# Ledger of designs, part 2: VH-VL binders against q10081

Target 1, 150 residues: q10081
Amino acid sequence: MSNLEFVYKYFNSLDVKELYDIYLLRTNVFVVEQKCAYPEVDEIDLKCGHLMLRNANGKLVAYARLIPEQQQTVRIGRVVVDPDERKNGYGRKLMLQALETSKQEFSSSKTFVLSSQEYAQPLYRSVGFKKCSDAYLEDGIPHVEMRLEL
Short names: E, the ipSAE of ESMFold2; O, the ipSAE of OpenDDE; V2, 0.75 times the mean of E and O plus 0.25 times the DockQ between their complexes.

## First folded at step 1 (VH-VL)

Design a16 (framework fv_alirocumab; at its last look DockQ between E and O 0.11; V2 from the best seeds 0.00; counts 0 for: pae E 16.1 > 2, placed apart)
Fold by ESMFold2-Fast, scan of step 1:
Structure a16 (fold): chain C 150 residues (1-150), chain A 119 residues (1-119), chain B 113 residues (1-113)
Amino acid sequence: as target 1 above (150 residues)
Amino acid sequence: EVQLVESGGGLVQPGGSLRLSCAASGFTFSNYAMNWVRQAPGKGLDWVSTISWSGGSTNYADSVKGRFIISRDSSKHTLYLQMNSLRAEDTAVYYCARLYSGSYYFDLWGRGTLVTVSS
Amino acid sequence: DIVMTQSPDSLAVSLGERATINCKSSQSVLYSSNNKNYLGWYQQKPGQPPNLLIYWASTRESGVPDRFSGSGSGTDFTLTISSLQAEDVAVYYCQQYYSTPYTFGQGTKLEIK
């Protein structure tokens, strides 16, 4: 939609309101909506970058974390779109911006990987990701590894 | 017609400021990352700055960090470069350049606008 | 930063003859995972902006005549014009996009002999 604002920060640069918004959104989607009782907050949060998408009213509507890995690879994780904001194309915009932010923040990033639940594969395919593994279980939920090279 | 047109160049004193514009037409501006590349008189090409399709990510050459600000206005299909604390070595023709969609190479360039910084 | 060095700085070639321009990168611009070289070539005619000729080291941009070809891998690259035409008088630049900041060679000025 209009007046979208993307913000990217490492953990130590997040203010308390941003931290609150991120964990509220992630918990509501990954724990409450998906009804999975697993630790949502982990040590990777302290070492990775956090990409936030806010709407014109300042509401956090989508989020992903960017995890730099070996061999010019960036893992995109915790991809979430506010359930009340689905159908606004925010997931696609978030993914496209994650690729651009990675190119600027991680100077030689060329390979992008993510672990996708079955329902989310069409979103990732729409921006160029392709399945590169058989299905496997993460916290009891079927996933596939997906990969994109630029 | 698919094109980029720069404007805003001119003569400025060291320490001064100048704002460049690049008007895009003939393509969906908001789908592309945009760049500024400069060329000093008689010299080669030097990348200056990049801005993502959304404006949410920017990057700068070390020589201009803290002095130049890249921005864009999707409603006006226009890219900007705010140049502050200008130095003689910033004298150059400034080109607006589009990154090919989803890639790293520059497939479309503007005609350039000359910035002269003299003491 | 990756430093791009071209050779020669200038050359004069007769019409119809072959012109070769070399480009060397200070580190490899080959990504082993996809086997692509993150290198492009640009042509800048007098009074005009640069124009993309070749990307991925050897892929010719749409509309570029087939007399232009790119070759090489890793750190050493060549742009070849098989039969020079008058319209090819220009400065040619190689550019790496393997890592930011993107860097260009110093340019090779091509003139008619």
Scores: ipSAE 0.574, ipTM 0.855, lowest interface PAE 2.1, mean pLDDT 90
Fold by ESMFold2, look of step 2:
Structure a16 (fold): chain C 150 residues (1-150), chain A 119 residues (1-119), chain B 113 residues (1-113)
Amino acid sequence: as target 1 above (150 residues)
Amino acid sequence: EVQLVESGGGLVQPGGSLRLSCAASGFTFSNYAMNWVRQAPGKGLDWVSTISWSGGSTNYADSVKGRFIISRDSSKHTLYLQMNSLRAEDTAVYYCARLYSGSYYFDLWGRGTLVTVSS
Amino acid sequence: DIVMTQSPDSLAVSLGERATINCKSSQSVLYSSNNKNYLGWYQQKPGQPPNLLIYWASTRESGVPDRFSGSGSGTDFTLTISSLQAEDVAVYYCQQYYSTPYTFGQGTKLEIK
C-alpha cells in the first residue's frame, strides 16, 4: 500500500529540505548507529547525483549517491535505509533504481562499483554484485569492493 | 607461509625514542588494517594502535597518544611504530597483529619484540 | 572505554574435566546492524604469542579443536573446554572489537589440578 517515489538530483538541484533529510539519514546511520566518528559529509557530495526514495508520506526511507568515475564506471556510495523502514525491501528497490538511473543519467556507464560492509553484502549480491577484493578498512570499518558489469 | 616478524626492540632510557618494524609476508599486506598490541611483564594484553589499509586513518590508546606514531609502507610490506618520550610503563613485549579481512579481531600475530625502558 | 572482566583469575582443573571461563563487558558488544557479538577469545601458551580461538563469540577459528566452545551475547560470555588436555595449559583472554580502544580481559590462567 505504500506508494514509493524516487527522486534523483545533482547537488546543485537539491533544495535545503532535501539536503537536510539526506544528511539526517546518513549521519543517524553512518555516525550514530555505526558509532563511527568520522566526517560523514565530504566534497564528493558536491559533484555527484543524489538518489532519494520517499514513501507516500514523503519520508526519506532510503538513499544512495551516484558518482561517475573514469573508465565508464559509476560508484554507488552511502547506501542507507532508515532503520525503522528496514525489512520492507527498500534496499533492493534502491539498488535496482540506482542501476536504472545511472543508465539514464550516465549513458556511457558499463561498470558499477561499491564498497560494502559485511552486513550489506547479501543485498548487493541479490542485485548482481560480486565481491572483487579482500577486506580493507574504510573509516575504521571493514569493507570489500564489489562490482557489477552491465 | 603467512607471518608477521617484529624487530627493533631493545633497552632505552626514559625519555628516549625507538622505532619498531613488522615485516609481513604470505598475504596481500595492502588489503589489511594493522595493529600493535603490547604485554608488560607478567601482565595482560594491551592494545596500542591501529592503522587502516591505506594508512589514511589511525587510532591510538590514550596512554600513547602524542608519543607514538603508527605508519606503514605498502611497497616494503612493513608496519612501523615510532615510540617517542618513552616511559617505564611502556616496557613490554610489542606484538604486530593483523585484523581479519571483514572484521576487527586479530587473526594473525607476530612473535613480539621486547622494549625495556630503564636507566 | 569498554572494560572486559574475566572470572576466575585462575583455574585449576583435572585432565579430562570441563573448564569454564567467564567474561563480562561493561557495555553491550552486540552490533545492531549485523546482529553479531564483537567478542573474541585468545589462548596464550607459556612463552608464546596469543592465538585466536574464537570470534563472533561462538565461531571457532580454523584448526581449533572441537573441545573449545564459546557462548553468550551482549555483555556476558563464556569459554568452555569440554575435556581438558595437557596442551591447554595457558592464559585465556577475551577481547572486544566493537570499538576502539580494543580492550582485553585481564586473563584467566588455566592449570592442571
Scores: ipSAE 0.000, ipTM 0.491, lowest interface PAE 16.1, mean pLDDT 87
Fold by OpenDDE, look of step 2:
Structure a16 (fold): chain C 150 residues (1-150), chain A 119 residues (1-119), chain B 113 residues (1-113)
Amino acid sequence: as target 1 above (150 residues)
Amino acid sequence: EVQLVESGGGLVQPGGSLRLSCAASGFTFSNYAMNWVRQAPGKGLDWVSTISWSGGSTNYADSVKGRFIISRDSSKHTLYLQMNSLRAEDTAVYYCARLYSGSYYFDLWGRGTLVTVSS
Amino acid sequence: DIVMTQSPDSLAVSLGERATINCKSSQSVLYSSNNKNYLGWYQQKPGQPPNLLIYWASTRESGVPDRFSGSGSGTDFTLTISSLQAEDVAVYYCQQYYSTPYTFGQGTKLEIK
């Protein structure tokens, strides 16, 4: 699809529909699809950046949050692709844009980190991330820490 | 030598505050998640808090949530525990402990620092 | 919360004899996806911090003598000292790291008979 659009906003700049779309997509995937009951909406949403990918029809097809941390680090979280759109390569596009947006918003950032579900590692490896921890359980789901140094 | 050294323990009144420190040496501090585990006198081990290697994630036992804050300074290779609104039941030796490679077993422990909360 | 229960609370064993400590979890700490038991054992000697002995239920930490071994799976685990030595006098703790809060057994005090 050639008419994809990335939009990056902080919480206070999100309109009601954008916020709705983000929470709908996150809950449908991280809570319902993955059968995991946890506090999906948290206070980090208030302080982080929100990266949205929409298709030509205006549908939110992918999303990630960008969280600035200390020591010139940016954490990429809540990476999600719409279940109906997962064969379109949107995950990789999202991650590449996340890195680019992070460099623009946080110019001094040198390190990018994320907590990856084990099955999702290939996506992050494809953009340069490397596993930097053994597997651990988070909310009953196996995760690994991944890091990209630039 | 790989080691952890706790400091900052002491006597404090109920409702008071105390800040513990844990100095790490002999390893790349920023590569490891860190923990606080406490042990009341003559009692067993009690997990208190965990912080990820980047500091981006923290977790707390229910007994200390809202009162304790775990943090770290990579430049100083130091782990911290800010303890507020202290209670008598918080009396314990507080250990800092390293998590091995993101797993939740503790492969390195400090010698501990005693915190006594008493009137 | 996962409750860890050790047995016995205290144990006296003669030098050179086998010591056995049991640990039971209120729910399974075996993760089916990787077939690993998120269970560790620690030794704490008087006046010292805990020392890791076993992780993943049966893997010895580096430097731990061969006489120490861990076994079990799911909810039932055992720490065995094949031939008790004088320096093994300590309190031993099992711990699950399957989920938060990370919990320990109440401890087993091992003494020489």
Scores: ipSAE 0.000, ipTM 0.587, lowest interface PAE 12.1, mean pLDDT 92
ESMFold2 (binder alone), look of step 2: mean pLDDT 92; pTM 0.930

Design a2 (framework fv_alirocumab)
Fold by ESMFold2-Fast, scan of step 1:
Structure a2 (fold): chain C 150 residues (1-150), chain A 124 residues (1-124), chain B 113 residues (1-113)
Amino acid sequence: as target 1 above (150 residues)
Amino acid sequence: EVQLVESGGGLVQPGGSLRLSCAASGFTFSSYAMNWVRQAPGKGLDWVSTISGSGGSTNYADSVKGRFIISRDSSKHTLYLQMNSLRAEDTAVYYCARELYYDSSGYYDYFDLWGRGTLVTVSS
Amino acid sequence: DIVMTQSPDSLAVSLGERATINCKSSQSVLYSSNNKNYLGWYQQKPGQPPNLLIYWASTRESGVPDRFSGSGSGTDFTLTISSLQAEDVAVYYCQQYYSTPYTFGQGTKLEIK
């Protein structure tokens, strides 16, 4: 068994080290690794929940944000795994925990949605998401909308 | 056990075609980009092609563009390489190799698992 | 395309001695923003497929003996075997995964003298 720890907090409950870890990981993966100048930090960060996966040494190895929407819907965004940790299956573990955390934190969550890069669809399908749109471009990168109904 | 097993190699004449398969087991196939790497007898490693986990993105070495087609079937946990218009210089052992290609990174990774290889000989 | 060049093409080293293999890339494989070198080292023994030894230029793959180490940054990289064992006879390849097309060095054949 792994010594992994999941932590879920809203923005105002994050300490300064957690905030640093989250933005460092997100910026390095979404902006720097993808080699795009897109502004990664936005005002949704102030209103949503932040799910962190840490290893036994306390390192942030994976992250997602959970955004409550109308009609018992939760949008899962900014799904990221530390590049040094990617072969450990953390992405699937993170997504399964995101669903469980959402059910605990949001009353009667029934629908989960996300915008998936085209190549990432198999990860989301493995936890129950289905494609629900044609491909579209975000910052030049192909995406599809995906949905999971409970 | 985590493994990759290639099949479909054999002797074929120049201008012929051949389809290689790579059967994956013991891991979540769809979480990985897959690659074909070949090695001519007594020579070094030569990258051939890659396919994303979803199958929505492919790339090829210039030497095989327009002749080879990489594809995958997630329900069968199998990677394919359709080789057309084969040439003598395509003679090689063909390996499949997995590459962790997670959704949010958009970056490339190393090959941590390789198959045993399948020999393709293009000769008259 | 990024061209990978290894030196030497072949190397003979006595058992217990240090072996050093060099790899040069035609352009930097360092991603400055995350400070990672997109370079790996593979070992291929006769009749076997390649096996990953080192990734991110200096990180040992699980199960790889401590005598193997990687160093370097940007365009110049080194694989070191601190005390050669008989089972280390193999061809060693460097590979860049900074961008497609992925490219390998030509290989360095390591033999016991």
Scores: ipSAE 0.000, ipTM 0.493, lowest interface PAE 12.7, mean pLDDT 84

Design a3 (framework fv_alirocumab)
Fold by ESMFold2-Fast, scan of step 1:
Structure a3 (fold): chain C 150 residues (1-150), chain A 122 residues (1-122), chain B 113 residues (1-113)
Amino acid sequence: as target 1 above (150 residues)
Amino acid sequence: EVQLVESGGGLVQPGGSLRLSCAASGFTFSDYSMNWVRQAPGKGLDWVSTISSSGSYINYADSVKGRFIISRDSSKHTLYLQMNSLRAEDTAVYYCARVEDFWSGYYTFDLWGRGTLVTVSS
Amino acid sequence: DIVMTQSPDSLAVSLGERATINCKSSQSVLYSSDNKNYLGWYQQKPGQPPNLLIYWASTRESGVPDRFSGSGSGTDFTLTISSLQAEDVAVYYCQQYYSTPLTFGQGTKLEIK
């Protein structure tokens, strides 16, 4: 509602405080909470768009990166919602905005893909994604590939 | 009134530079992808460049890559096209055009400016 | 690049009669996953910018008169004006937005007989 704001930027347009907020949120969710041992920061961050959702207090409450791929495809990655804010529907708002932003930023986008952990599948299904692979392990955690076509 | 108004066209010699502007009014400029489309005298429409609503995605026609730079200023509601190393083949009326791309996913130009003429001649 | 070819280059039609303009794409602009044709039609009157008439091959833009209709799928598309009015004298362009670069047909000049 009021005072919620989405901001979308490529890496070179991020300021130091935005970069700090993004990596703090991603590290707290992926490394600390999910106990993943993989390197969280990678070179894809330099080549993709970064979607941020801030609340009325200016806190970064949700984030995703949008990676343009071949064949009119956008991969949505590093989807995170602040653990303290998960009851507010920010994940669904983020995913809906990710689709809209991808349409605006990548004009030929028709297919969206992502790798989903078991717990997150209901969120992605709620915005139209469907399972398109068998379960596989990524850093020892079960995932499935999910796909949405517009 | 919802409109786009181009300016900056004129006569320029081959190898010269020119900067076009497009002033947007009557709509939320930052919600739209913006484009430049040109039309040579007596010829058809030719897409030149696209810039996304945030400015983070930019694309060019092969004929202008490396010579033209598209940019936008949300605070001024203005689209720009910096044209460098101009050639006779760049002679055209240049239109700025808006893409309505909310949830629909169609990339058609629903609003056009009146155009500004660029003539590249010795 | 997807090449758009229109036919005829020009035509003359009497007032009140049907005008038909064809557009062919060098490859399909139908996306099988969403079953949409990524094709639009524009009208350009002398000394004026183009005006959007049709998108998704057959969806009429808001404010466009019912006499304008689009049809076709894949590679072959048609713009029809069911009853030509004097104000319809213009050049008409088809455009594909299936892939970049965005491309237009060469245009069809419509005149009164």
Scores: ipSAE 0.006, ipTM 0.495, lowest interface PAE 15.8, mean pLDDT 84

Design a4 (framework fv_alirocumab)
Fold by ESMFold2-Fast, scan of step 1:
Structure a4 (fold): chain C 150 residues (1-150), chain A 121 residues (1-121), chain B 113 residues (1-113)
Amino acid sequence: as target 1 above (150 residues)
Amino acid sequence: EVQLVESGGGLVQPGGSLRLSCAASGFTFSSYEMNWVRQAPGKGLDWVSTISSSGSTINYADSVKGRFIISRDSSKHTLYLQMNSLRAEDTAVYYCARGTYDEWSGYFDLWGRGTLVTVSS
Amino acid sequence: DIVMTQSPDSLAVSLGERATINCKSSQSVLYSSNNKNYLGWYQQKPGQPPNLLIYWASTRESGVPDRFSGSGSGTDFTLTISSLQAEDVAVYYCQQYYSYPYTFGQGTKLEIK
């Protein structure tokens, strides 16, 4: 709710502090808090865009990566909000910005997809995503595929 | 074991103060909105206050605003309620209640056993 | 404030019969963007803290028997117990979490006749 800034960069444009912040947030949420026992850092990070939401103190409070796919599709992944900053609406604000940024960076984008854990479905539905698969396990955690068509 | 344990209740005279504590265990306390809900003897549930996971968003019921202060120490897994200028109408069992993990809900899936606060002369 | 009103204040239902409790909100608790009703139901047995039964108006909490169901949208909500059991004697509360302050209904006392 204080001054917030969105920053979007491809991997090669990230500075070392931004890389540190991104991996710290992602590992603290996905590995430490959520106990996701798979390699958090992957090669897709090198080939996609990174959307960062920072507060007035410069702290990274929310993050998502935007992965351009075939057929005018963008996959939104690694969606995370700092545990200390929840209930500030940052998740919704991040998702709305992800859609806006994707339209600007990937001009032919018409379809957005993501894999959602059960608890996160309300967030994604609030910005227009709809479930488009049955539940499936990803590393032992229930997920559903969700899609938004422009 | 996932649980909330309240403490600090007791008998206090009108105008006095008490500090309630709620010790959380078995879950990632720092990720949850926390709440105080009270219930006067023989009456219904009455929401008192909420504090976000970060502590940055705090809300109070009008009846306690300016008198009660909710706070948390996530490193100690503890929620607090400082109650000042107590009135007979504040007599109730005070429950610690966990909000949800996501930022779009305020239902309470975990409750403590409650601690009784009695305000009388 | 959103005022929550339950009806009836109390009811007695025979074992195995259906119990129905109603809850009305003074304004809609349906959020149009996610199409969710910000409404929950709680059960409180004598001497115990409340226990969450239902959230998002119709989603049953883990471990809650399937005889409990929630329905309704907007301002009018219903909790149904399809086949009353002895352990269901309790006071039931609806709650809105659409906006602060969070508010509860006055409660409905359910007894076995």
Scores: ipSAE 0.000, ipTM 0.495, lowest interface PAE 15.6, mean pLDDT 85

Design a5 (framework fv_alirocumab)
Fold by ESMFold2-Fast, scan of step 1:
Structure a5 (fold): chain C 150 residues (1-150), chain A 121 residues (1-121), chain B 113 residues (1-113)
Amino acid sequence: as target 1 above (150 residues)
Amino acid sequence: EVQLVESGGGLVQPGGSLRLSCAASGFTFSSYAMNWVRQAPGKGLDWVSTISGSGYSTNYADSVKGRFIISRDSSKHTLYLQMNSLRAEDTAVYYCAKDEYSSGWYEFDLWGRGTLVTVSS
Amino acid sequence: DIVMTQSPDSLAVSLGERATINCKSSQSVLYESNNKNYLGWYQQKPGQPPNLLIYWASTRESGVPDRFSGSGSGTDFTLTISSLQAEDVAVYYCQQYYSTPYTFGQGTKLEIK
């Protein structure tokens, strides 16, 4: 591969190597790095779309899942950037692509939501999300709900 | 005072509808996933549904999927269960139960006293 | 779905004696990434809602007497009451929270002999 590539697949279309890459990245960031006391792999993975960002060498450098929800809403979850690849702008590129992919896959959706940790709020604000709740604990970590309306 | 109080139970005919409420107090309601668990007379505990702290993620037992709708109102600190197309086998005491985390998939650390739903002709 | 099976359905134990309740899951509830068993134990006294006793198979909930202990891993779990007291008369349920649907065992009724 010559450049960054985005790949979007539903669960049943994922290859075993893609599954390996996704769960390795998610586990290393959300369970190992963030030391969260929750089951990382959940049943939502079977019902949602998986957005992957790969570098020129084919390495999975960023990932998010897109969850169609009630009230014409898409939830963007499990947003993660490989720790070795931070400071390359991949988080912002991932979020912009997540919005574009969601418009293509969920054309009736008008609202995008996500649960944001404190440190990540500047990233989400940079692509148009706004805080819409007070702080709450999710997996023992302070979060706020953020929303973007088209 | 940390507590959950259910209401809305009663006698309803098969095919009817009923809405249960669970009023939460003494904790930050929006920070925790909430559950409905039922118990038929003389029987064990049977999980019905869960909703995340944000309200955007829900799951249902197969026996109620398509008939029951779980929802919450953070401003009123209240959890709801809209029950449609009720069957005799839905007869049970319905408990409201709190997860220890906002995402769900954890133990239930606080329970209400329950509200009885009887589905009978 | 993960099926939870308890044994025995009922038992009678004398005051001060040890009570043992078993719980078996149809598949492992051990999550290997965090090495935790997604299993809890609840106590339900007559006319009351369930009360959490044990989570993560062996961690005692705050306020629960130390005579209650949980053990086991994977598919086979045990709740032990080391010295039965009168207030321990109840139905005990195991629960898996590894995956939805969350499932409970059928319950074990504990009585004084």
Scores: ipSAE 0.000, ipTM 0.494, lowest interface PAE 15.4, mean pLDDT 85

Design a6 (framework fv_alirocumab)
Fold by ESMFold2-Fast, scan of step 1:
Structure a6 (fold): chain C 150 residues (1-150), chain A 121 residues (1-121), chain B 113 residues (1-113)
Amino acid sequence: as target 1 above (150 residues)
Amino acid sequence: EVQLVESGGGLVQPGGSLRLSCAASGFTFDDYAMNWVRQAPGKGLDWVSTISYSGGSTNYADSVKGRFIISRDSSKHTLYLQMNSLRAEDTAVYYCARTYTEDWGYYFDLWGRGTLVTVSS
Amino acid sequence: DIVMTQSPDSLAVSLGERATINCKSSQSVLYSSNNKNYLGWYQQKPGQPPNLLIYWASTRESGVPDRFSGSGSGTDFTLTISSLQAEDVAVYYCQQYYSTPLTFGQGTKLEIK
């Protein structure tokens, strides 16, 4: 019935099918759907963790990357849910797992941060993030910084 | 005393299996990621595998992927390496090593004394 | 894979003189988001396990004498021993932890001249 699987890997541990799935999903959401004008693939991908949520058929339905930053902080970025799979609660499940995975990977981390587009803030608030900045442009799109302390 | 002690090494024929153990003491085992690093006789250091502090995530060198399995037992404060389908090139001293995973900084601040694995016919 | 290359392969230095060991990575190990170089240095004496000397390219591990220092950024790194002591005879390894697989340099054997 419901055989959801979370997989977390660093870049060099990703196989070619996982890379294909990740970049296809990210491109379809950030470039095609959200029309971001800037390169989706960046150097941060090479030095961060990649969290994947797959459904019972092995399809990648949600993804986020976990980025270590200064001062015992982890940044959660590139949070995406397959457009065909929205309204299944995958975004919230992904964020809860990102926090749990961070507890498994970052024993010294105290703070989690992310840059949120305006429409996505309710998702992040639902798992405990709070707005901690005024709006700013990131790649030409309005964002706010959000923070969660464990 | 803060220490790591490896055991389980020995002589094994190609194609055989060995299980290495690393007993941790004197520190909170569950706060640390654990690693296996090997060194062939007269050669340099070669990373083998890592396991996160909870055991939820593992990584392997390509040369051992599919043959070796890293695991840990928090109740026994022990790290394991199950080595299958052993090859002559797996001959090395195997060290266990500890990482406190701040910013994914997988540097090794505590090492065991090593256990020798010899794969020969 | 990030390849770590040390130079020289072996070095002989007189007691009390400065020893310098170099390490080059095939690609940058500087992470822009936290501005840290993912590079460490280890000392290994014969018959002993390695000991951590330096992490984050320049941070000295607790208990390591202040004559040891690390410097460099990106792809070029240096371990310096300002005044060589007899106990410093060992093989020294650099290690990158920027990307999996974790990789070490081939080692530099330091001897007394």
Scores: ipSAE 0.006, ipTM 0.566, lowest interface PAE 11.8, mean pLDDT 86

Design a7 (framework fv_alirocumab)
Fold by ESMFold2-Fast, scan of step 1:
Order: sequence, then structure tokens, then C-alpha cells
Structure a7 (fold): chain C 150 residues (1-150), chain A 121 residues (1-121), chain B 113 residues (1-113)
Amino acid sequence: as target 1 above (150 residues)
Amino acid sequence: EVQLVESGGGLVQPGGSLRLSCAASGFTFSSYAMNWVRQAPGKGLDWVSTISGSGGSTNYADSVKGRFIISRDSSKHTLYLQMNSLRAEDTAVYYCARGYYKSGTYYFDLWGRGTLVTVSS
Amino acid sequence: DIVMTQSPDSLAVSLGERATINCKSSQSVLYRSNNKNYLGWYQQKPGQPPNLLIYWASTRESGVPDRFSGSGSGTDFTLTISSLQAEDVAVYYCQQYYSTPYTFGQGTKLEIK
């Protein structure tokens, strides 16, 4: 589809509708779909940027948060795509935009990192990320650290 | 009361099998990852295995991979450890421990009293 | 695998005196995204299961007396008991929960002098 819109905001700039959309999508994917009853909202949400992808109807179809870290590093987290919209390539579009937005917002960034579940690794590899750790448990789910360097 | 109670330990010959159970009460069992941690007589703590709250993810210490199987039954509030091909070095008190989720991983905030497994001929 | 090493292996301290136990990890257990050390301390009294004392290197578990404190970051950690009481006789273990396999130190046996 065409007429996709990317919106990037820090927490204090989010309006109540955007907050509703973000937490609804994250809850449906991380809590309902993954069937985990762990706290989804954390204090990092208050300190990071929020990247939203909306379709032509204004529906939030994909989301990621961008977390500035030490040593010119940006961590990309809470990467989600609406389950009803996964056939549209939104995950890849989201990741490419996350890299571009990070370069604009964090001009000194040289390294991008993320924690990837097994099934999601092909998505991240498609935009240049490579595995850089052994498997470890996050929220009871196996993950690997992945990295992309400029 | 919030508690974990292990059972199923005993004496078994090398090469034999045992199934341990851990009955959970006083908390929402399915919301927590669960772990088995063992302690050989007079020795330290040794992590054996973990299972996520949903049961969809498991992990094992290298020493038990392929021999032990962790599982859970949320309707019975019970954690299991199926131990196959037992060896003398598996002799230990086996503790059931609750993984408390905090910031993406776990520490063990609740422990059972343990059940003794002795592997000897 | 992350290897946890404690020192000393055993320690005898007089009642009311300070006890200090050290723990070293073979690699950093500090997670940059949340700036937390994935390090806990457990107390195991004779004939009992382990009991959680400290998590996130320095956060005291509910019900744990304030004489217990944890400090350190990255690879070097310390558990301190400011004024030893008789009920503190136990083996103390550090544990990393940064990655699987979860690993414990070998334990430090604390006795009254």
C-alpha cells in the first residue's frame, strides 16, 4: 500500500490517542499474542523516542522505540507489527525508517543494537543486522543480541 | 500462603529415570517463569533448567541437555522435571524456584524446600 | 558462560562486627539499555532453602534487614553485613541472571568467631 506516514515523538510530545494506540498495539503483540503476563510498560518509555507507522486510514500498523545508549549506540526495541497487517512488508519499512530517524535524532550514532527473538532474526538481517551474542533469556523467551555498525 | 513444594525424589540406579514435581500455591502460577536449581551434598547451587510462564520457551544447563525435560501444567499449578539417563553426578537436592520478571529477566524470589535425588548402585 | 567467583570461601566474624563478601563475574552483567546489574545475592541457612537478599546488585528484597547491603557494578560486587547477628550464620551466594546458563558463585560460609 501507499500513503504510509512515519511519526517520531518523545514521550512528552505524545497525545492521548497516540499513547492509546501504542500501548494497545504493544499489549496485543507482547502480552496477548505471546501470552506473557509480564509488565509491558517500563520507565525507558519516558526517556526514549517512539516511532509510529500509520497506514492510509491513520491506523497504527507498526511501532518501535529508539533508545540512545552510551558509546554512540542506539538500541531499537519494542519492534511490533499489527498481526492483521504482517503481509504488507511493514516490518522492513519500519526498520529502515528506524535507522534513518536514529541518524537524524542521534547524529553521533555509529552502532545500532537490538535484542532479537529467533523468528525475527531474518527481518533484522534483511536490513543489515548481524548476530553478536549467544542466546539469552529475556522475559523467558530466547533472544540474541544483534548489531549493525556504520 | 505463597509456597512451592517439591516431590518425587528418591534413590535410583545409574541409567534410571525419575520425575520430579513442584506444586505451586498462593500466586498466579502461569505469570511466572519457573526453574530447577540443584545442590550436591556439601556443594554450591547449580542451575538446571528454566521454563517460561506460557511454557513456550525452555532452556537447560549443558550437563543435562538431552537427558532432562522441564514442563509445566498451568491448570494443576505444577512444574515438572523428567530426568532420564541419570548419573552419579546428578545426586543433589533439587529445588524448585520462581523466576521473578523484572526488566526483561529473572531472579529467584521464591524457593521450595527441596527434594533429594540419590543416584547410586 | 559467565563464571561467578566469590571470596573468601569462608569467613568468621564477631557479633556486631562488619562482614564483607566479594563476587566477581567473568564478563560484565550490566545491561546498558536499563543501566541495571543482573546480579543477586542469596542466603542459605543450615537445613533451609536459599532466600533472596538483594537483586539488581543493590536493591534489598522486602523484609530483609537494612544491615544487609549490596554494591558494585559491571564485574565486581560486594555484599556487606554492617553488624553481624547470630541469625546471619549462613552460606551466601551471588548469582548472575544476565544470560543463560544462570550461574552462581561457589558460596561463602559465614560463621561467628
Scores: ipSAE 0.000, ipTM 0.498, lowest interface PAE 15.3, mean pLDDT 84

